# Miniprotein binders against q56419: the designs that were tried, part 295

Target 1, 326 residues: q56419
Amino acid sequence: MEGRTLEEVQEEVFKRHGVLVPKKELEDLAKALEEAGLLLTEKVEARLKEEEEKLKRERPMRLAGLSYPEGEREARAFLEAFRASYPGEGEEARVLLMPHLEPSRVPEVYGAALAALEKTPPPERIYLVGVAHRPLKEKAAALPVPFQTPFGPALPDLPALQALDALLPFELFNTPLAFREEHSLELPLFFLKGRFPEARVLPLLVARRSPELGEALKVVLRDFPGLLVLAVDLSHVGPRFGDTPLTRTLAEEARRRDLGFLERLAEGEPEAALAFLGANPTRIDGVEVVASLLPLLRERKGKVLAHRLDLEAPTLSAVGAGTLVL
Key: E = the ipSAE of ESMFold2; O = the ipSAE of OpenDDE; V2 = 0.75 times the mean of E and O plus 0.25 times the DockQ between their complexes.

## First folded at step 20 (miniprotein)

Design ip15 (at its last look DockQ between E and O 0.86; V2 from the best seeds 0.84)
Fold by ESMFold2, look of step 20:
Structure ip15 (fold): chain B 326 residues (1-326), chain A 108 residues (1-108)
Amino acid sequence: as target 1 above (326 residues)
Amino acid sequence: GDLIERLEELAEEVIRYLKEHGEEELAREIEEQIKDIIEALKSGDTESAIEIFTELAETIARLLHRLGAPEELMQKVSWLIYDIARRLGMSPKQIYDLSKRFSRAIAR
């Protein structure tokens, strides 16, 4: 039926199956299929509106029992196990870069983030900046509602979010449905809320680089001090991402690009970090967040605490994750 | 129309809480300031309405925080104040400064 007339369909059915289907029966089938498609569209649209209304009140856990334990006691033990996966010392962070990759794949990288948080005074609020995996109506978005965690709700810092919204040339509260399944906020938030249970959160997503976001955040952070967290992954290489199968040589290149990017950030040179990647051939997904937040990263020196290029043997692919303190 | 409805909703939420906590005099003061804002709006004096509202919003934040208002009420009041500020036509800078004042009033 791809651009075919009913006559052509009728002829093809006869050629292939030896049955002459009357034109009226084909017309009736086409109408039934169209009607069924319209009904499915209406049902989906109604369901999406219901989901949006729920997200105006709270964002529930989506990964409890999958990526982390649902119960508070088990969740605290889980945090301690992850901290133990990184035997090193942390450093105080004013800015923390940490992954959003499945925690069990990179336990020492999340452990390094916990080590940094141990050295970090409890902040009044956390600016949690993730990567939008679903389209946003604008370059960036926020969802100003409680995010549920096993440690209780992570409450939004509404005055800071409203101050940020006031400074942007677009509505910050623009795409609630994009947050429904967004693991780049939920997975880091589990660790952050577990360590800083009293901190309020600004849950932010970047879809495309926004210089306006970085300039506005620099102003907001001055008046609403807090911890800035870039919840980003690094290289994405292999067939799952449109490449040839991963080889040792390609994995070594991905690791070099990840570390070169992180080291230049650690030197307070975010523009140099972006330039080092060029066309970003290993698809570091942190680039849009870093490019948005340049004013907050310039001249801020720090240290790379951990890195792992996690190999996905079944897909012949890999994803990089790192922990950086500034 | 809708601006006045939002102002009345803010008043209702705050006054109910104050009365439940024995603060009848403060409730009357809040009610009178809301009436002053509405009167200024009806006379076309939006600038006066914004000035009165800005001071009232900070006062409400401080009072509710001091009285230990539950988080659900604080969030609802924060949103009402933000919505009213936008409907009053306050500039981005005015709204930013209002958000700072609210945040400082509820700081611990």
Scores: ipSAE 0.781, ipTM 0.926, lowest interface PAE 1.0, mean pLDDT 91
Fold by OpenDDE base, look of step 20:
Structure ip15 (fold): chain B 326 residues (1-326), chain A 108 residues (1-108)
Amino acid sequence: as target 1 above (326 residues)
Amino acid sequence: GDLIERLEELAEEVIRYLKEHGEEELAREIEEQIKDIIEALKSGDTESAIEIFTELAETIARLLHRLGAPEELMQKVSWLIYDIARRLGMSPKQIYDLSKRFSRAIAR
């Protein structure tokens, strides 16, 4: 790499391909490229271009056979088992906050989401708002194509997506490659499609807070009614996230932050929920999503159905997950 | 040039489907309306072009829905309509309203 910093390469890749490659991946790629020579760059570029062209038609399953069953029959049994893991009853949701963590880690939290969905009339459309774990060209993005699931394709609501794009000051249909491996949509969508097979979907990702998104969605939801789903995790603590190994004190702080956040949302006070987190020292995943959707969350009262802080033992790290209905 | 090509593409997709399903009269009506839009554009009457296009888009949506057009065609037509609307220089409100009308036309 003729004297360019990794940051310059990252910027160039972003400018050229609309993908912000994490610095670590760039380091690994740079190392791999140093080892494998210039040929890997052309092959990778060609492959990325091919994948981008495929994403114009559909988003294939990436986690089928890993996080959930690929076959429909087995997938239905999976849903039933997850529902059974939550002993409580749900409530009707107009807004559902649910996790996007690996389902096997927090089965009862997904079970609580399913319980809420049982009490929810089938929506015409689902606004599924996930977290962009990869950079986006804009603050938010949508992928307006069918998402594959074991229950058949989750079809996009194109008119509603186009209406949303028309009200935004930026192009909504950006960074399709960010959706390719984004689990924050795929995992919740499995449960949502399984429960509401006929619902159209608006798959949205938020990378940075966009007040414009919330204001636009408020207008769109009036004319295009549907279920709003926030697919967000909560605290991320431990070595994987730059902390010391999980201790009782760290776990208690994570739980306090998670529950304090969810409770304030349940009270219809999303600004208070954000203010409560401050600098977000436990790295609640859903902050940018909530900050973007403030107009839709204000004055909506609801209930926290489930919460778990799940230990990943091999890394001594933990991730919070919760289910909230509004 | 690009706008006219996209209008012609929309016409081709819709007219082909209508003819395949025995709706020859409706196909002719759509063809005539597309011609009227192109003529309005050539004359510099963009406002008239937008008006005719807006009504045509809703009509197309309703017809294809009524005939049970496949999802792939519906998606293609939706994108063509949206792209044409943008190229016509329709305002955000006009595009929003068009999308709303389209959605209602395809609602069960």
Scores: ipSAE 0.895, ipTM 0.959, lowest interface PAE 0.4, mean pLDDT 92
ESMFold2 (binder alone), look of step 20: mean pLDDT 85; pTM 0.839

Design ip16 (at its last look DockQ between E and O 0.88; V2 from the best seeds 0.87)
Fold by OpenDDE base, look of step 20:
Structure ip16 (fold): chain B 326 residues (1-326), chain A 108 residues (1-108)
Amino acid sequence: as target 1 above (326 residues)
Amino acid sequence: GDLIERLEELAEEVIRYLKEHGEEELAREIEEQIKDIIEALKSGDTESAIEIFTELAETIARLLHRLGAPEELMQKISWLVYDVARRLGMSPKQIYDLSKRFSRAISR
């Protein structure tokens, strides 16, 4: 790399391909490229272009056979087992906050989401708002194509997506490659499609807070009614996230932050929930999503159905997950 | 040039489907409306073009839905309609209203 900084390369890749590659991945790629020579760049570019062209038609399953069963029969048994893991009853949801963490880590939290969905009339459409774990060209994005699931394709609501795009000051249909491996949509969508097979979906990602998104969605939801789903995790603490190994004190702080956030949302006070987190020292994943959707969360009262802080033992790290209905 | 091409593509897809399903009269009506839009554009009457197109798009959506058009075609038509609307220079409100009308036309 003739004198260019990793930042310059990142910017160039972003400008050229609309993908912001994390600096660490760029370092690994730079190392791999140093090891594998210039030929890898052309092959990678060609492959990325091919994948982008495929994403114009459909988003294939990436986690089938890993996080959930690929076969429909087995997938239905999976849903039933997850529902069984939550002993409580759900409540009707107009807004559902649920995790996107690996399902096996927090089965009862997903079970609580399923319990809520049992009490929810089948929506015409689902607004599924996930977290962009990869950079987006804009603050938010949508992928307006069928998402594959074991229960068949989750079909997009194109008119509603187009209506949303029309009200936004930026192009909503940006950064399709960010959706390719984004689990924050795929995992919740498995449960949602399994429960509501006929519902259309608006798959949305938020990278940075966009007040414009919330205001636009408020208008769109009036004319295009549906279930709003926030697919967000909560605290991320421990070495994987830059902390010391999990201690009782760190776990207690993570739980306090998670529950304090969820409880304030349940009270219909999303601004208070954000204010409670401050600088977000435990790295609650859903902050930018909630900050973007404030107009839709205000004055809506609900209930926290489940919460778990799950230990990843090999890394001594933990991730919070919760289910909230509004 | 690009607007007319996209409008012609929309027309071709819809007319082909209608003819394949024996709806020759409806196909002719759509063809006539497309011609009217093109004439309005050529005359510089963009407002009239937008009005005719908006009504035509809703009609197309309703017809294809009623005939049970496959999802892939419906998606293609939706995108073509949206692309034409943007190229016509329709305002955000006009595009929003068009999308709303389109959605209602394809709802059961």
Scores: ipSAE 0.896, ipTM 0.960, lowest interface PAE 0.4, mean pLDDT 92
Fold by ESMFold2, look of step 20:
Structure ip16 (fold): chain B 326 residues (1-326), chain A 108 residues (1-108)
Amino acid sequence: as target 1 above (326 residues)
Amino acid sequence: GDLIERLEELAEEVIRYLKEHGEEELAREIEEQIKDIIEALKSGDTESAIEIFTELAETIARLLHRLGAPEELMQKISWLVYDVARRLGMSPKQIYDLSKRFSRAISR
């Protein structure tokens, strides 16, 4: 009912179909539709509660068979094929920036990350920091449960996560449902778990910049050493992202902003990298993560290993991805 | 109330595992330390309760690790320890240091 009385509805039905429906029948129908709407809402709420309870115990694979193979043998071959897509040598990473874009779109960018991991001593733990694509109750969150992969479960480092939670002015273990479909953790984790099968993981999401997270992580990393991974994409340009269709000029600007951002990070100048982006007109995906982690990025020099601005021809849009070692 | 229930749940999980593995003497020691924590809390001596609990948590981590406790149990114990520490009113620094001690106790 869009503010109409039952009499108005009855009159409209009569005009349209030549049938006079008694007011009692219209009243019963309206009541039934209202009750059906309440039942649908209750079913959705029950489903979400069930999913939330499952996520408090484990995070299942969501992209197996879609972005990477389901089977372990095929997954190992997939991982090796991606390494082969990057013919160069890596460098040891204390901090690794890598994408979370669909792997088949940027194979050499993921291959560069694997090359860096080849040169990196197996860490005891991995701090995996992704971008929240669903709202969080706080600026950041963790899901302290095993994440399933084709290589077995990636186990959480509970003491390190608990140490981090203790230092934060907000509850770190919030918003489990935000992790359900979060590819910014799942896709990088596939590669990380495949290379470091014994490392435990701190699966972290940033929704809004949190200086508190960066300061707390600086303390935690000193006492719980590990590999820090920024799982972020770069420019997002074109109609899929609210722009005009991609032109050569827009693509060149996106590439310039991606590379300028990465190069300034590689010089140990994360504030300059953020300032270079200004209002972030090409929507580099990693800004909130970098802004949160400034204490961990300052004065840490490194190298850009790979970059691609990947074209989505059907949508006239593009997404940038890069690999940076610090 | 709830703090004592969590302490007793922690004790039950640990003692069951120790007895299963023939560590009767250690199981009795754990039981006594839990009792000492509860008594300190009832007398309002929160500082003593925190000190005893901190040493107990590290001891539990070391014992279960040495005995090869399954990952599922280690995760449950880690959460119970963290939950008790927060309910005891330990400061952020105390909880941070406890987590560090726990982590080191289960390392080689």
Scores: ipSAE 0.834, ipTM 0.940, lowest interface PAE 0.7, mean pLDDT 91
ESMFold2 (binder alone), look of step 20: mean pLDDT 84; pTM 0.837

Design ip17 (at its last look DockQ between E and O 0.84; V2 from the best seeds 0.86)
Fold by OpenDDE base, look of step 20:
Structure ip17 (fold): chain B 326 residues (1-326), chain A 108 residues (1-108)
Amino acid sequence: as target 1 above (326 residues)
Amino acid sequence: GDLIERLEELAEEVIEYLEEHGEEELAEEIEEQIEDIIEALKSGDTESAIEIFTELAETIARLLHRLGAPEELMMRVSWLIYDVARRLGMSPKQIYDLSKRFSRAISR
């Protein structure tokens, strides 16, 4: 790498090949190239191109048999078990904030989401807004293809996606490879498809706050009504995230920030929720999503149904998860 | 050029399906409308082309939905319509309105 940044290489690859290679894959590739020379780049590029072409047709399951069952019968039993893990009743949701963390880590939080969905009339479409854990070409993206689930394919709402694209100042249908392994959509979608098998889906990712997205979605939702789902995690603290091992003090701070964020959202004050976090020192995952969707969250009152800060013992790290209905 | 090719591709997909399902009269009507769009484009009357296309797209959506067209075809047709709309130079509002009409046409 003769003095170029990984970002410059990424941009060059994109300009030359029309493929946005994730920075991590570029890092891995750079390491592999250091080990195996130039030939690995062509093979990786060819493979990425093939994967991108496949993503024009469908998004296959990546976490089936790992995070949730692959078989439909087993998947239904899985849903029931998760619902049973939450002893409370849900409320009707127009907006649902739910986690995208590994389900086994926070079963009652997903159970609370299922409880809310039980009280929610079947939507025609679901606007599923996840967090991009990989770089996007634009601030936000959509993948307008069927997403595979154990309950059958979650079909896209193409007219609504196209309407959204038409209102955005950027191409919405960008960075298909970012969706390939994005769990922030796949995991919530399992629960959503299981509950609402006939609902169309708008799978959206946010990498950076886009006020334009919120304004455009506000218009689209008037003509294309549906359930808005924010698939976001909360605090990320501990060594995996650059902190010291989890302490009581760090856990209390993470919980305080998580709950303070959710409570302000429940009061219909999303700007106050963002302001409360400030520099976001506990790394609440959903900040850019909430910041993008402000027009849709304002003045909507709701309820926090569940919250958990889950310890990952091997890394002494913790991730916050919550369920909020608006 | 590329616009006409996409229009022809849209026509082919829809006409083929209609003919396979015994809707020959409707296939002929669609073909005539496509020809009218192409003629409007050749004459430089892009506004008329957009108007005819907008109505045709809604008609196609309704017909395919009524006939129970497979989701794969509906998705292909949706994309072709969207691509043609962009290539026609339709405004964001016109594209939005077209998408709205399409969605209503395929709603149960």
Scores: ipSAE 0.895, ipTM 0.960, lowest interface PAE 0.4, mean pLDDT 92
Fold by ESMFold2, look of step 20:
Structure ip17 (fold): chain B 326 residues (1-326), chain A 108 residues (1-108)
Amino acid sequence: as target 1 above (326 residues)
Amino acid sequence: GDLIERLEELAEEVIEYLEEHGEEELAEEIEEQIEDIIEALKSGDTESAIEIFTELAETIARLLHRLGAPEELMMRVSWLIYDVARRLGMSPKQIYDLSKRFSRAISR
């Protein structure tokens, strides 16, 4: 009821249908509809609460058999095929930027990440920072539970996560449901766990930029050293994202924005990288993660190993992905 | 209250494991330290409770790690320690330092 009284509804029904419905009947109908909606809401809420309780113990695979193989043997072969897609050598990473786009769309970009991991000493822990695709209660969140993979569970680094939570002005562990289907963690984690089976993980999501997160992580990384991974995609252009159909000009602009962003990050200039994007006209989704993590990115020089702007032919749209080592 | 219940739950988890592995004397020492924390809380001496708890938490981490405790137990104990630290009203710095001590104890 869009700001209408029952009397106004009664009058409108009479005008439209020539029937005077008693006010009592309209009241009864309104209450019945409200109760039916309340019961549906309670049933959905109960199911979500059950899912939430399960997520407080573990995070199961959601993309096995869809984006990567479910079986361990096949998953290991899958990793090696992706490494082979990138013919180059990697470089040691203290910070790695890699995509979360569907792996089959950008195989050499994931292959470049694997090449970098080959040159990287196995870390004690991995700070895996993805992009929240569901609402968070705060600017950022973590899910401090084992994440299942075909290579076994990726165990959380609970002391490091608890140290981080203690330093933040908000609760990190209060949005478990946001992790239920979050591919920005699951897809990179498959590759990371396959190469570093002994590393513990800090699975983090950013919804909105948080300077406090970056400052806290800078402190935590000093005492809990590890590999920092920014699991982000780049430009999103075309009708699926609110543009006209992809043209050569739009694609060239998206590539220019992607590479300019990555190159400025590789120069150790994350503020310049953000400024280069301005209003972010090609919708690079890594912006909020980079803006949160400025203290960890400043003056770290490195190299762009790979980039692709991948076409979605059915939607006349494209998504950019890259691999950057710092 | 809820704090005492979390302390007792922590004690139960740790003591049960120690006794199952023949460490009855250490289990008794842990129980005594838990009771000392509870007594300090009942006396309103939160500062002493925090001091005793901090040393106890590091000791628990070291003992369970040395004995090869299952990952599931280590995670439950880590959470109970974190919950107790927050309910004790430990500062962000105190909790951060406690987490660092715990991490170092299980890395040896």
Scores: ipSAE 0.850, ipTM 0.944, lowest interface PAE 0.6, mean pLDDT 92
ESMFold2 (binder alone), look of step 20: mean pLDDT 84; pTM 0.828

Design ip18 (at its last look DockQ between E and O 0.82; V2 from the best seeds 0.87)
Fold by OpenDDE base, look of step 20:
Structure ip18 (fold): chain B 326 residues (1-326), chain A 108 residues (1-108)
Amino acid sequence: as target 1 above (326 residues)
Amino acid sequence: GDLIERLEELAEEVIEYLEEHGEEELAEEIEEQIEDIIEALKSGDTESAIEIFTELAETIARLLHRLGAPEELMMRVSWLVYDIARRLGMSPKQIYDLSKRFSRAISR
């Protein structure tokens, strides 16, 4: 790497090959290239191109048999068990905020989401807005293909996606490779497809706050009504995220920020929720999503159904998860 | 050029399906409409081309939906319609309105 940043290499690869390689893959590739020379780059590029071509047709399951069962019967039993883990009743949701964390870590939070979905009339379409954990070419992206689930494919709403693209100042259908391994869509989609098998889906990722997305979606939702789902986690604290090991003080601060964020959202004050976080020192995952969807969250009152700060003991780190209905 | 090829591709996909399902008269009507669009384009009357195309796209969506066309075909047709709309130079509003009409045509 003769003085170029990884970002410059990423941009060059994109300009040359039309493929946006994630920075982490570039880092791994750079390490591998240091170990195995130039030939690995061509093979990796060819593989990435092949994966991108496959993603033009469908998004396969990546976490089946790991995070959830692959078989439909077992998957249904899984849903029932998660629902049973939440002892409360849900409320009808027009907007659902739910986690995308590993389900086994926060079963009652997913159970609360299922409880809300039980009280929600079957939507024609689901706007599923996840967090991009990989770089996107644009602030937001969509993958307009079937997403595989144990309950069959979640089919895209192409007319609604196209309508959304038409209202955006950027190409919505960008960075397909960012969706390949993105769990922020796959995990929530399991629960959503299991509950609403006939609903079409708009799988959206947000990397950076896009006010344009919220304004465009506000228009689209009028003509293409549906359930809005924010698939976001909350605080990320501890060594995995650059902090000291979890302490009582750090956990209390994470919970305070999580709950303070969710409560302000429940009051219909999303700007106040963002302002409350400030610099977001506990790294609430959903900030860019909420910041993008402000027009859809304003003046909507709701209820926090569940919250958990889950300890990952091997790393002494914790992740916050919550379920909110609006 | 590329726009005409996409129109022909849309026609081929839809006509083939209609003929396979015994809707020969409707296939002929679609072919005539595609020809009218192409003629409008050749004459430089892009506005007329957009108008005819917009109505045709909605008609195609309704027909395929009514006939129970497979999802794969519906998705291909949806993309072709969208690509053609962009190549016609349709405004964001025109594309939005087309997508809205298309969605309504395929709604249960």
Scores: ipSAE 0.899, ipTM 0.961, lowest interface PAE 0.4, mean pLDDT 92
Fold by ESMFold2, look of step 20:
Structure ip18 (fold): chain B 326 residues (1-326), chain A 108 residues (1-108)
Amino acid sequence: as target 1 above (326 residues)
Amino acid sequence: GDLIERLEELAEEVIEYLEEHGEEELAEEIEEQIEDIIEALKSGDTESAIEIFTELAETIARLLHRLGAPEELMMRVSWLVYDIARRLGMSPKQIYDLSKRFSRAISR
């Protein structure tokens, strides 16, 4: 009833179909539709509350059987196949930048991360910092629960997470639902847990840049040493992201911006890396994570191990992914 | 009120586990320290309550770790300790230092 009166609807139905629907029946229908809409809203809210309560206990695998195998044996073989996709050698990482793009799209980029992990002493804990794809209540969030993997549960480092929460001017643990479908943590975690089965994890998401997060993490990392992982993708170009169809020129620009960003990070110059992107015309999604973590990236020199701008033929679009060790 | 309830919950969780594992003397010591914290709070001496609680939390972490407590219990205790610390009005620095002490206690 798009702003029409019930009498107008009744008259129109009669003229079209030869049936006079009593005004009361139209009123009852309108009431029933309104009540049905309220019930659907209540159902959605109840479902979300149920999901939130589950997430307060654990974060289950969402991508097993889709992005990686569910069984442990098959998962280990999968991990080794990805390592084999990168024929080079890694370097020890204190900080690792790796993608969260679907692994089958960029196998050598994940393989490069595995090569770096081979050179990295097993850490007591991993600070896994992803990109929030759902809204957070604050600039950043954590989910301090076990994350299930084919290699067993990745246990949270609760004391380190609590130390971090205590130093921040906002609540870290108040957006559990944002983690429900968050692949920027789950996909990198598969590789990290497979290589470091004893490490505890701090699963963190950034929605908007937070200098406070970076300063607090610098303090926490001093007393709770571990591996810092930036689980971020790079350029997003093409119609899926609001551009014209991907051209060779746009792809070359995206690749140049990806590599220029990574190379400046590798020089220990994260502010220069951000400045290089300007308004971020190719939509590198790692920008908010890097901008938050400046204190942890300054003066750390390293190496870009791999990069790929992966083309999506069906959407005429592309996404960049890279591996950087610092 | 709510703070005392959380302290009693912490006590119940820890004491039950200690008694099940033959550590009755330690359970009695933990109970006494919880009572000392509650007494300090009733007298308005929050500073003493925080000091006793901080030592108690580290002791609990070390004892449960030594006894091989299941991960689920360690996580529940970690959360109770954090919640109590916040309700005691401990500063960010005090909570940070408590978390560091707790972490070191369960790594040994």
Scores: ipSAE 0.872, ipTM 0.952, lowest interface PAE 0.5, mean pLDDT 92
ESMFold2 (binder alone), look of step 20: mean pLDDT 84; pTM 0.828

